VH-VL binders against UPF0215 protein NEQ431. Designs and how they scored, part 6

Target 1, 198 residues: UPF0215 protein NEQ431, of Nanoarchaeum equitans (p61151)
Amino acid sequence: MKKFARFIGIDDGYFVRNVHKKTKLIGAITKHTILDGVLSREITIDGDDVSEKIIDMIKNSNHYYQIRGIILYGITFAGFNIADVELIYKNLGLPIIIVMERPPKDIFYKAIEKYKPNGIELIKKAGPIYKTKTPFGYTYYQVYGIDKDTASNIINNLAIVSKIPEPARVAHMIARGVTKGDSSKPRAGGDSNPGPAG

## First folded at step 22 (VH-VL)

Design v4 (from u1 with heavy chain E99R)
Fold by ESMFold2, fold request of step 23:
Structure v4 (fold): chain C 198 residues (1-198), chain A 127 residues (1-127), chain B 107 residues (1-107)
Amino acid sequence: as target 1 above (198 residues)
Amino acid sequence: QVQLQESGPGLVKPSETLSLTCTVSGGSITDYYVHWVRQAPGKGLEWLGYIYYTGDTEYNTPFTSRLTISVDTSKNQFSLKLSSVTAADTAVYYCARDRETKEYGSGWIFEGYFDYWGQGTLVTVSS
Amino acid sequence: EIVLTQSPDFQSVTPKEKVTITCRASQSIGSYIHWYQQKPDQSPKLLIKYASESFSGIPSRFSGSGSGTDFTLTINSLEAEDAATYYCQQSNSWPFTFGQGTKLEIK
């Protein structure tokens, strides 16, 4: 039953370049929309280790055989540490859904060309960006190992507070909470403007 | 409660260098981008360029040979230098904040809108 | 470079009327358009971000819509304090660009 299926949402934590070498990678496991477990690893800022860390975190967990899919909050982690969806799928046998609030700006792709040109191929592997309407607006997504219509249904079943599905939303909150000390605050130094919600 | 304040000379001679400082208070400079925008008298807004706390910049095409934007993290200050000025460079100069946001997973991506602006400083280029 | 064309350039408006300002982009920019209000001798003030998201503390009479190339700012019931120049700004591509502005005056 899809509403009882477990999903893991993946996101990274707060960091400051030239200060931190690593930040947290958080996996939030939900049974439907109820948090059922939290996994963590460290990843290298602007590094190349996020795919292996995702694989290791899930494969060596007590939840591996119960997880039915991976929901990535974006394809980049800790700056330019870019997920290789093909490698992750090959090693875990789990469908992957990448979720985002908006399609990337053209400026994002120029930044990849400038700072991580070998990451362009990894981004291409994630395929085209689709959109699906939720009660909270349009969610943009990419798929690997699952068709777009099945992924759209999963997103809509799990998007109960925002257009970002609960596994990814909760992973984001935990990652910010454990690295920044407060999941609701903007970046360190007492900035008064809110960051993105969800 | 982030505040930005521009400072620098209000009068600059032709062919000289316009130099301005944007002083930031009430927040950490490691979480945002500073943009420079100018407005000639009676005219619209013109984006000049930005800088990130790491020193990364992007300049509007007409200014790439004359414009330098820099940061001094120890002083919470951003600077603009525009060389070889002419009367066409007479304008109110603003610094403006653009916050980092999560986009496609990266924490270094900016929002792209300016939520805080300095009060602006008029620079007149005249003999 | 992405050109933003606002319409109208100028409008004299009666209080309490609904006002619509348009911004057309020379290329698709998704939802990466932002709206600012600038009163005489003041810095611009952010009203709407990402085409339709109201910025914190902005009166509810201001709203935005659109995606792709065609965007609108709507003032549902104009007040005297809304006399200002309004700018759209895109953040999809370098360089960032602004529309030429729309000046509203109260009749």
Scores: ipSAE 0.619, ipTM 0.830, lowest interface PAE 1.6, mean pLDDT 88
Fold by ESMFold2, last read:
Structure v4 (fold): chain C 198 residues (1-198), chain A 127 residues (1-127), chain B 107 residues (1-107)
Amino acid sequence: as target 1 above (198 residues)
Amino acid sequence: QVQLQESGPGLVKPSETLSLTCTVSGGSITDYYVHWVRQAPGKGLEWLGYIYYTGDTEYNTPFTSRLTISVDTSKNQFSLKLSSVTAADTAVYYCARDRETKEYGSGWIFEGYFDYWGQGTLVTVSS
Amino acid sequence: EIVLTQSPDFQSVTPKEKVTITCRASQSIGSYIHWYQQKPDQSPKLLIKYASESFSGIPSRFSGSGSGTDFTLTINSLEAEDAATYYCQQSNSWPFTFGQGTKLEIK
């Protein structure tokens, strides 16, 4: 009965602290793995507004009732603007999958304690980190409002060119493209952009 | 074509301050961290600390009272000052680049590996 | 502070042989270990990042493996130019620490 499932991937753009006050928040809507729409908002660097911006962006879209899930590229955006998965789920009724290339370092949690201590509760709401094997290596993920095995199947269906699912990978590329002018440019000379494939 | 180059006096008197500069050429320094690492003659590598272009730092515990790392973004220069030096501070001093990465979504997280190193500069503490 | 213990401290090896260097962490560090090669009077050179990812331009004979506390660097078919000291380095926790080094010498 149902057509190809739609997912929205969420990521933020490039920024320079002490220069920029805001950066882009990008939602990439895919029908399966084919890009079907792009949404944008601005969020505050190291702010507290990413959850409300995600809710607003999705709720006011023409795709809201067709979106089956949200794929967040990490839980932090624009530095230490931390998503509240509980708030997002309560307001949208959409399952949330948080994806990442690697489990966070211990020093990441120490940085949150130091610079954004109120964010510890938000990180804890996202629950344990699971992993799933893909053709591109292990993808690490957390779930809210969906069981881990269903989320693993979604990740594997959507991870077609890297271990990061297409909605999140495309959101990343668009966010970098619109804020840095070229989604493929490295931060500093040498290696490639540390995006979905690295 | 990123290059790091350490410079400063090769000889420093005991009890004085060791001062080094790391000059970075190529790219923008707003996208990475600079770490200082030293190596006493015939010994292993010792991490001293890092600085981000915003001025944020972390120092290895034994050095917190003596070490100052700073940045001058207009000159693409990072500086290290180590006060009250003794013969134990004789070493080759390196600056090294650590790039930012997206980890759990944060742009404040470094990769944690050093892809470019300066040539190193020997500093001898002697009167 | 996380202590990294490498083994062996020194190894004399014949060209074309397979060499394995181990690095053991005093507590779990996930995959946040990196391997460097340092030739005499030179700066360290990155070989492997994140335990198993070869850095750009590094010969394919170098590979890494492991997670948690036990890590290995493997040189498959050693070449004479590989004579150097090898270090592991962790980036999971402050302070960053290095292993004590493993010196490889060609017979």
Scores: ipSAE 0.616, ipTM 0.833, lowest interface PAE 1.6, mean pLDDT 88
Fold by ESMFold2, fold request of step 23:
Structure v4 (fold): chain C 198 residues (1-198), chain A 127 residues (1-127), chain B 107 residues (1-107)
Amino acid sequence: as target 1 above (198 residues)
Amino acid sequence: QVQLQESGPGLVKPSETLSLTCTVSGGSITDYYVHWVRQAPGKGLEWLGYIYYTGDTEYNTPFTSRLTISVDTSKNQFSLKLSSVTAADTAVYYCARDRETKEYGSGWIFEGYFDYWGQGTLVTVSS
Amino acid sequence: EIVLTQSPDFQSVTPKEKVTITCRASQSIGSYIHWYQQKPDQSPKLLIKYASESFSGIPSRFSGSGSGTDFTLTINSLEAEDAATYYCQQSNSWPFTFGQGTKLEIK
């Protein structure tokens, strides 16, 4: 049996509130760590349609029956469009792993309470946050429809150039590349920008 | 290359309103959270509040009744107004950049550290 | 609000020696602490983000450690240009807060 043969990583693209209504949702399908397919949809900025778009994108693809799990790059997409892992699992029958670089700050939860209070329920469905050590540092994750130790093994098998597993990392790069024109630019402030202006 | 520059009057009378502008160059302000931080002479740093380019704000608790932070996207400018000032408001005022991060997905969450600072502007409150 | 207490307030140090500055948070803040250096009449400069991650272009002699409530900035081989005031800052909860500062002077 081919363990961890195909996974789909999911992330969204660049957007500007009050300018864009939608942004891209990218699914990157890997066979082990090799890119095997790319799927796309559009989702509504701060909307409620990401779960339905994930389901539609996967279920209507030629890859559906070969995919063994879904790796979400975070639980929020296009701002406060929040994935419902229970709904996705119910409709696709696929285990879900949510990956992140670090656990959320307290202020993230306050922002959800203020701007998307119905999203609190969706976040609770994703369960506790675990961590696993990789050669690239600690990866934080949540699971739905799979135990935490199996998910840890999947993360470590697929995290070959960063602590983020390849399906999610590639989905991120493609989403940024097609919406901002350069996949190497961070959406949020990484160290890629120069220091203080002289 | 991003640059932040504070500007405004260096002297303000007690009970009046302190008004400052932070002008951002070298990029679109849609990439920024902007924070205001002040430092009284010989003292430490004090966070005042932040603004996102959409106009969303949060203020430090002691300032909620006196502080207004705003953005003018057409001018790439952020503004700070502090009303009813006293000598205790004499300080160097900085604007500082904070970027959105991919924390738990694509949300309205910031890195939380300030990678670019303006040069600062001294505002003295005196009669 | 979360209070950050730095230690020491002041230290006179000789070049090439190891310097340790601590920052204690009144509540757990995970790793959401950042360190700045401020020289006289200059803006603060970011050194360390997220407790232990060096910011781009920062000399390797600067390092950070800690999680939860207890954090340390270390300068492993002090140089003369490191004379400055150092601040920790937390970003886990608002209001954002800074430590009171630690002034290092060269002997």
Scores: ipSAE 0.605, ipTM 0.824, lowest interface PAE 1.9, mean pLDDT 88
Fold by OpenDDE, look of step 22:
Structure v4 (fold): chain C 198 residues (1-198), chain A 127 residues (1-127), chain B 107 residues (1-107)
Amino acid sequence: as target 1 above (198 residues)
Amino acid sequence: QVQLQESGPGLVKPSETLSLTCTVSGGSITDYYVHWVRQAPGKGLEWLGYIYYTGDTEYNTPFTSRLTISVDTSKNQFSLKLSSVTAADTAVYYCARDRETKEYGSGWIFEGYFDYWGQGTLVTVSS
Amino acid sequence: EIVLTQSPDFQSVTPKEKVTITCRASQSIGSYIHWYQQKPDQSPKLLIKYASESFSGIPSRFSGSGSGTDFTLTINSLEAEDAATYYCQQSNSWPFTFGQGTKLEIK
């Protein structure tokens, strides 16, 4: 894969539990530091539509054939709306890298079992969690349709201003900015995702 | 400033039910999880369970048959009931706050640390 | 359950000294360890969250480190007010568990 291939980072917007029924799903198409495009859809809180929305969002984009991979900021969106990486891959043919700041708690899997019975199966499709050391700390990641070493290289190449690859970081910023009004403000009750770089 | 305060009888007879209330002030109970932790005299800390304002609970295994944690949103109160108490249940009981957060992206979870504690209330089990 | 073993159980130290308390988990818990300070007749006070993040209002002399199974709480320059019992707590797995505590006395 070329060093400056285009990737799409995907993250969800701000939402409050038991208040919002939907939030935005944002795709940021980047070429290294260049933002080429922004895609958006809405997804249902605790729903099952995130995979469909990702597929729809990318397939209907003018940038689809320019994209070489998908970087998901986590596997859960809008609460327990869990991405089906297999389904997404089968439909789009794009390798998927899931990035996160830390491995989830074991109890998180218990929560998924409790609230989203099919969720564990979806998560298992993402495979094991790896870690790669970036200049900004360790980035944890999962892969689908790509080998972990190549993914590690991609993460490191795109970890430009933080340990989160730029496509995902930008997607996060946009998503939070357009939904909450300020991408630098944390979520109510805390936010596990990093704020804007700088 | 969020404050938690435990209240209830300081003395309970063996085989009876220990009943405590945690009153939360300075914030909405809908924003937090509340955990119960106890500490026997001169001993360490033991986690009992947690509750969310929706009623979602998790109990420590040894207490699953005896422990009930509930919430009254109208009163901003959380309750703990421990049945069939023995001398081994003598302890200072704490309620503590935990914040909701997201994990693995946006999955619902909590921080897992207790940033605010009540002062604790001593409950002695004695005949 | 995950067993947290602290070391030492007790330590008597002189002011201004560096104090190190360790907490070992029976299995990997990532960074999901937290440290509390408890003074006599008081409730526990959160010091460090997620192994190394200082809680708001905590003096800079307190720091935490570690990942996986081995964790450390460090007090760089002990003050008299630091006399207390310190607990580690894990939030990785059910049930949440605490270390047995480390009692710190100041000479």
Scores: ipSAE 0.847, ipTM 0.925, lowest interface PAE 0.5, mean pLDDT 94

Design v4 (from u1 with heavy chain E99R)
Fold by OpenDDE, fold request of step 23:
Structure v4 (fold): chain C 198 residues (1-198), chain A 127 residues (1-127), chain B 107 residues (1-107)
Amino acid sequence: as target 1 above (198 residues)
Amino acid sequence: QVQLQESGPGLVKPSETLSLTCTVSGGSITDYYVHWVRQAPGKGLEWLGYIYYTGDTEYNTPFTSRLTISVDTSKNQFSLKLSSVTAADTAVYYCARDRETKEYGSGWIFEGYFDYWGQGTLVTVSS
Amino acid sequence: EIVLTQSPDFQSVTPKEKVTITCRASQSIGSYIHWYQQKPDQSPKLLIKYASESFSGIPSRFSGSGSGTDFTLTINSLEAEDAATYYCQQSNSWPFTFGQGTKLEIK
């Protein structure tokens, strides 16, 4: 991929377990530091529609043919709504990079196995977790439709102000801002707790 | 500030069931996980299990046949029952708070550390 | 289960000295290690979470480091009040487990 190509970062909005039934899915289309577009859909808490919504969101965008890759902020959305990277790739033809601040606990996989049928199979499609050292620390990532070394370069190129690539970081900020009212709160899947209900 | 307090009989006879209650105050129990940890006199800490307010539980393997953790949301209480006790079950029993968080994106999980503890309650198994 | 082995089991030190306690995991646990302080007849208190993050209200002289299998709790400039037993705890895999503890005495 060319340097400064357009990528879409995808993240979900604020939601509280056992309270909210849906939350927003945000796509942020960026070219390095430039935000070119914002896409949005709604997804179901613990549902199975995130892949469909991602495909619909991108396919129906005027920016579709400008995008060179997808950066997912994790593989789970709205709880245990798990992205099918194979399905997304087959439909859109865009390579996928999944980014995270740290690998999940082993017990997280146990939870998926227990509560989300076919969840482990979906996760396995994403392949192994790699790590790359950015100026802001290690970024952990998975790839589909792209080699890990190219993905590492993309991550490093887009790690502009944090260890999270800019498209995903911006998507997070937008999602949190429009759903919670404050984009400055830490990433729920990161080092901090999303906070109590209410 | 969240507070946890263990309560129950301090003496239990062998073969009987040890029953403890953890009362949570200063916050809604729907926001937290509660873990049970015990400590035999002069020994280290041993994790027993956890429960979420929905009733989701996980037990340490040695206790799966004897341990039951439950929740009463109406009373903001969590309960521990350990059956067929022996002298080896003599310990200070703690309930401790854990918080829900998200991993791998927005997947349900908890932090895995205990930021608030009860004062602990000593349970002695003796005839 | 994941076995956490602390070193040393016991340490007697002079105030203002630096103390290092290590915790080794039998397998990789990433950064999912936490440190607790327990004083006699008291409940454990959380000091460090996720290997290196200080818990709120904890003095700056306490710090943690490490990743994978080897972790360290460091106490700089020891105070008399730091006499306690320290435990590491992993939250990566079931069951959650603790180290055997390190008893720290202040001379």
Scores: ipSAE 0.899, ipTM 0.948, lowest interface PAE 0.5, mean pLDDT 94
Fold by ESMFold2, last read:
Formats: sequence, C-alpha cells, structure tokens
Structure v4 (fold): chain C 198 residues (1-198), chain A 127 residues (1-127), chain B 107 residues (1-107)
Amino acid sequence: as target 1 above (198 residues)
Amino acid sequence: QVQLQESGPGLVKPSETLSLTCTVSGGSITDYYVHWVRQAPGKGLEWLGYIYYTGDTEYNTPFTSRLTISVDTSKNQFSLKLSSVTAADTAVYYCARDRETKEYGSGWIFEGYFDYWGQGTLVTVSS
Amino acid sequence: EIVLTQSPDFQSVTPKEKVTITCRASQSIGSYIHWYQQKPDQSPKLLIKYASESFSGIPSRFSGSGSGTDFTLTINSLEAEDAATYYCQQSNSWPFTFGQGTKLEIK
C-alpha cells in the first residue's frame, strides 16, 4: 500500500497517590508503525475525566480526520479513571481496541467494586475479552465499534516489537518517560523540594 | 538493588502480641507491595496479608481479627502485629516484595509474585 | 478460597532425569500461578511467573505450563542442586494461597 492507516495509542503516566493530583495522558499517533505525532493532556488520579480528555485531545488535533482507530492500553488510567468506550465512540466515530498483556485478575474487579463501584458498568460496556496469537505471544483485547476479527488483524499488523501494538507501546514509553521521577515530587508543575533524600 | 530485612523479638509469650518490622532499602516504596508470609517448622508457606504504600491491606481469612499490617512511608518500613498468639503461631516470618504492574491500564495493580524475600526471622511462642 | 493441590508430595529423583510437578487449582485462575524453589534454611526463590514465564537468571531446565486449573513445573535434566521443596502460588484471588509443597531429594 502507498498510504498508511493512522492509529492513536493512549496511555497514562506515572503517579503517586497522596502526592500527585494529576498525571499525563499521552496519545501516540502512528502511520502504520512509524510515530507521526504525540498529543498530551492531564487527567485526574482516580477521577472521572479520562473519556472527556481523550475526546478533547483527538477532536482538537490536526490528525483527527486521518485517525482510523483508537488503541487504549487498558481501560483504567491514572488508577481508577475508567474509559467510557461508548461515550468516546459516540463523540469521535472511531473504533476502539483495548489491549492488554493478560486478562485481569479477579482481584482487579474486587478493587473496582471497593474503590470505584460506578466503574463496573463502564468495564461491562467494553464487552468480552478476546485473544489473538502474535509472533510475541497472545494479545488480549476488547473491541467497541469494530468486529473482533478486524481488530485482530490490526493488532497483528501493528505488533512489531512486542505483543502490544506499536501505538500503545510507544504511548506507554512516552507517558512513563515524561512522568518518571522521585515519589515525593510531581514530575511536571515544578519542584518543591530542595533535592536531598528524606 | 532492593533488600528486605525482618526484625523483631524471637520469643513471644502466649496470648501476647507478636510484632515484626520489615525495612526495605534500595528502591522507591511507591513501586511495590509488601506481603507477609510465614512457615511453621516442617510446614509449608502460608500467606498472611499485604500492604500497599497507601495503607491499603488485605488479610488472609483466619487472621482478620488478629493481624494488623502497617506502613511508615517516611522510614521505608512495614510492620506486622499478630495478637493473642499461641504455639501455632511459631514460624519463620518473611516479608516479600510484589512489584506494581500495569494491568488493564491501572498502576494500582500488583504482579502477584514475590521476586525479593527477606531472610526470614524465627518467632517462637513459648513460656 | 482457592486450594492448590500439588502432586507428588515427595519424589526421590536421579540426576539428569526429567521431573514433573503438578499443581491443580480448585477453580480457574487463568495463568496467575507462580513457582518457587526453597532449599533448607533459605528463603523461597522465584522460578516461574505467570504459569510459563521464566524469572531472570533461572536455568533453562526449569519450565512451566498450563492455564485455568492445571499447571505443571518441569525440570528437564535435573541437577544435584535442584534438590529442594517446590511451591506453587496463585495470585488471582484473595487470599493468596500456596500449594502444600513438593519435596525433591536426590537418590
């Protein structure tokens, strides 16, 4: 093919509860597997704003009309900030693929019930978890606004370094890279400490 | 590299409270969970509970009324208290690290395996 | 609570043999099982994570397999230093549980 389909991979950054209020949300736009752009927003740790931030980040970008799909690295961001795939799809008209290395533990669902009980319904909207074989092992995924076999083909075309598709893998790397730092300090927004260990 | 070290009294009288400390060095405590595991003489491994740096805990069912696990983040230190001990609580007590991992997107989730263990400390309940 | 049942409880083994240890869970735990080796008077040592992933620095003769309820630790070509007690541990559900252990001794 002479042109490459564009996808945006989305992941959140590092954070420490009781220290940080917000962390980064990163969108990595690839044409096929080549990084073509990076978008960022801030989201609230354990908040409810990730869906609106994803919509805003993509809709107000110069890439919006070229993006053919959204690849979410998991459904939770910044702790218990849970993506509403229905809302995102309704507002952007873009298919959504959620990727993960393994199906969640039962303990994960118990944590949602305890700490974010209204998030259970958002998780249910994402539907069943499928798996697909890649050269790097099985990738687990959910779909919204796209059939599972088309999503499987997209995953296999974009998983070139690991079983996680390149847009999501790169978003993860950027998000961790830009928020990496001391557990007692925000990575962004200034340094309030003098620097010695305490 | 991360190191865990248990400390506390080796002898505890029946009906008293067993108190242990796990001191963690060589890493940020925001990257891991600390679990307590014990092993009675000649017996297998028994999981007691865990704590996250936020103070969140989960305890094994038989211990829910007697066990308290706590954290002092300023000292990089985790503590275990087991009340009303009997001879059945005689064991080697371990603290063990479980790394935080990305699962389904959240950073609150743990790997679920213990990659670093303390040396263990024997606590004998006798008098 | 999820019960992990290991088999055998004890096995006397000859160096260079292939050894198989099984762990059966009382309900499905996906791939959330981990294997440890414990030598006398030592802390447990992680061998295999997530049913089949070797931990860093573990000899290639150790491998794991299985999913759901049935899991296997295999030692291909046993070495004398592999005499130890082996435990499986699940992390799918609270409380975390260990199997009862499998003791391997050199014949």
Scores: ipSAE 0.649, ipTM 0.830, lowest interface PAE 1.4, mean pLDDT 87
Fold by OpenDDE, last read:
Structure v4 (fold): chain C 198 residues (1-198), chain A 127 residues (1-127), chain B 107 residues (1-107)
Amino acid sequence: as target 1 above (198 residues)
Amino acid sequence: QVQLQESGPGLVKPSETLSLTCTVSGGSITDYYVHWVRQAPGKGLEWLGYIYYTGDTEYNTPFTSRLTISVDTSKNQFSLKLSSVTAADTAVYYCARDRETKEYGSGWIFEGYFDYWGQGTLVTVSS
Amino acid sequence: EIVLTQSPDFQSVTPKEKVTITCRASQSIGSYIHWYQQKPDQSPKLLIKYASESFSGIPSRFSGSGSGTDFTLTINSLEAEDAATYYCQQSNSWPFTFGQGTKLEIK
């Protein structure tokens, strides 16, 4: 891929479980350090509509045909609303890179198994977790519709100020800023009582 | 920087309820999880549970029937209540901070390590 | 629950020596291991997070390594002030658990 290709980063906004029914889904279209566009939708907390919303968001964007890939900040949104990377790819024809700071805890997988039917199946579609060393530390990632080495290069090229690629970082900032009121803070609100420990 | 301080009675009678408060200062209560950890005299550390400012909690299994952790955002305080105490509950009780992070998009957004601890408060269960 | 077993339980060492403390998990926990130092009559202090990341303000003589089930805390050159009990802690699975501790005494 070209060094200055456009990518869209996607992340979700702040929410408080059992209070909010929906939160924002934000897409940030960037060309290296340049923000070209911001897209937004609403997604359901613990729902099943994030894939549909991603597809709708990108497909109806004026920048759709200029985008060369999707960078998801995680595969789950709004709690346990899990992206179907296969479905998204089939509809948009864009390679998908899922980025994360570290592999999920076992706690996460157990929660998915418990509360989200077919959740593990959706996660498995994303394939294995790889890691690439950026100047800011290791970035963990999954890929769909692109080889892991190319994805690694993309991640490194877009790791401009942090180990999170710029499109996803910007999407995160926007999402948190417009929902929580401060882009410098991570999403607040966790799962209440995910089950007894031990 | 953030500071945590435990407070409460140092002596509790058997079968009564142990009640402690953790006061947070130097930071926003909305930015952190708070965990409770105890340490029996001369023993190791035992995780009891955590709470987020929204009220989300998780308890260690042995304590699910006796432990209640709550938050008062107006006072920047977290509370721990442990009912039906016995001598086995004698320990130094700590509250500790856990920072927010992103966990694959899930609702679990804590780091899982405790970067700041209170000084701890000794609670002795005795008749 | 995940059991963390530290070794050794106790060490008596001379200043400037290198010390290694190991922590073994009963099952794989990735890098979700953290190390704490606790001095007598004090609360634990975070040293290393996620197996190898030094916490802010921690002297460079402290380092951590490992992944999966076997982890190591290393003190490259012991100082007298390093006399303490050290704990590993996992955050991969409920419940969070600690190792039994390793007590270091400085001769």
Scores: ipSAE 0.804, ipTM 0.906, lowest interface PAE 0.5, mean pLDDT 92
Fold by ESMFold2, fold request of step 23:
Structure v4 (fold): chain C 198 residues (1-198), chain A 127 residues (1-127), chain B 107 residues (1-107)
Amino acid sequence: as target 1 above (198 residues)
Amino acid sequence: QVQLQESGPGLVKPSETLSLTCTVSGGSITDYYVHWVRQAPGKGLEWLGYIYYTGDTEYNTPFTSRLTISVDTSKNQFSLKLSSVTAADTAVYYCARDRETKEYGSGWIFEGYFDYWGQGTLVTVSS
Amino acid sequence: EIVLTQSPDFQSVTPKEKVTITCRASQSIGSYIHWYQQKPDQSPKLLIKYASESFSGIPSRFSGSGSGTDFTLTINSLEAEDAATYYCQQSNSWPFTFGQGTKLEIK
């Protein structure tokens, strides 16, 4: 990958169901691994608007023609708001890499079937889950509009602090910081910035 | 520091309903799934079910007809009721915390492991 | 329902020795297995999450490995305080299930 290529990482912020109706959607644009811009929108908790908000955020940015790819931190946002990678690709012409720390549990797919059944088709569009070795362990990923080997190289060039590529990692930190007030709070277990898995 | 504590009667008569409360202190319950796990004397651990702060539940199959798990978010309190008890229901009952996680993005499903456990309360079913 | 079978059921061990406990799942569960220690008259304590990730504050002598159906918990250089019953637990599928337990005693 070119030293100056730009990528946008996408993640959502903290929310409380039955209290909040919306949360933040953050786009972190990096030039290689250096933060170069931040975009924001709001999305509906458990809604259907994340794909359109991603498209709007990127298409109306000053960085649009410089961005070479989209890195989604997972396919679900604000609960069960599920990205339509086909729709996003059609509208932006940008390759999409979905990154995750582990493959989803069987229980995750059962929850989608129960609470968001029309989301199963959106998840299927993202294709098979691949893995790639990084200095921080295995990163799991899916691709749309890009081959898996090119995506693996991008992940490895951008994973400098953890197995999650920097654009997605920074988007997560900003989204959490803006909505919860402290970007360092972990998901669970009290662990911040978990150590290398391998 | 988050703490969980079970409370309720230690003795319940056969055919009655056992009723337990799990009180959460030292944190917000909006990031928690609470699970109930029991352990008969000298036996292993048995998962009973969970509840999310929104009221969503899942119960282990043998308990579907007898078990009710509920939450009162204003009191940081989770409750378990098990009806029609027999001597086989004699056990130490635990409540345990499972945190919401970022899995496959912001699905905010549970982690699946129990990082904090209550001290447990022995419930004996005897006439 | 996923059955977790631990081995051995019981082991008497000498301090400083290495102990290996296995857990086998009846079908693939990826890395969604967790290990707990339960000392007499105490609540279970999380040791290892996601097959191989040490939980915060757990001594480095505890480690886990495996994926799919076969998992191990290893205690390098056993200490007297490690006398306890150890359980594996899966979270891939409903219902959550535990292994039957492995009791370690000190010789």
Scores: ipSAE 0.619, ipTM 0.829, lowest interface PAE 1.5, mean pLDDT 88

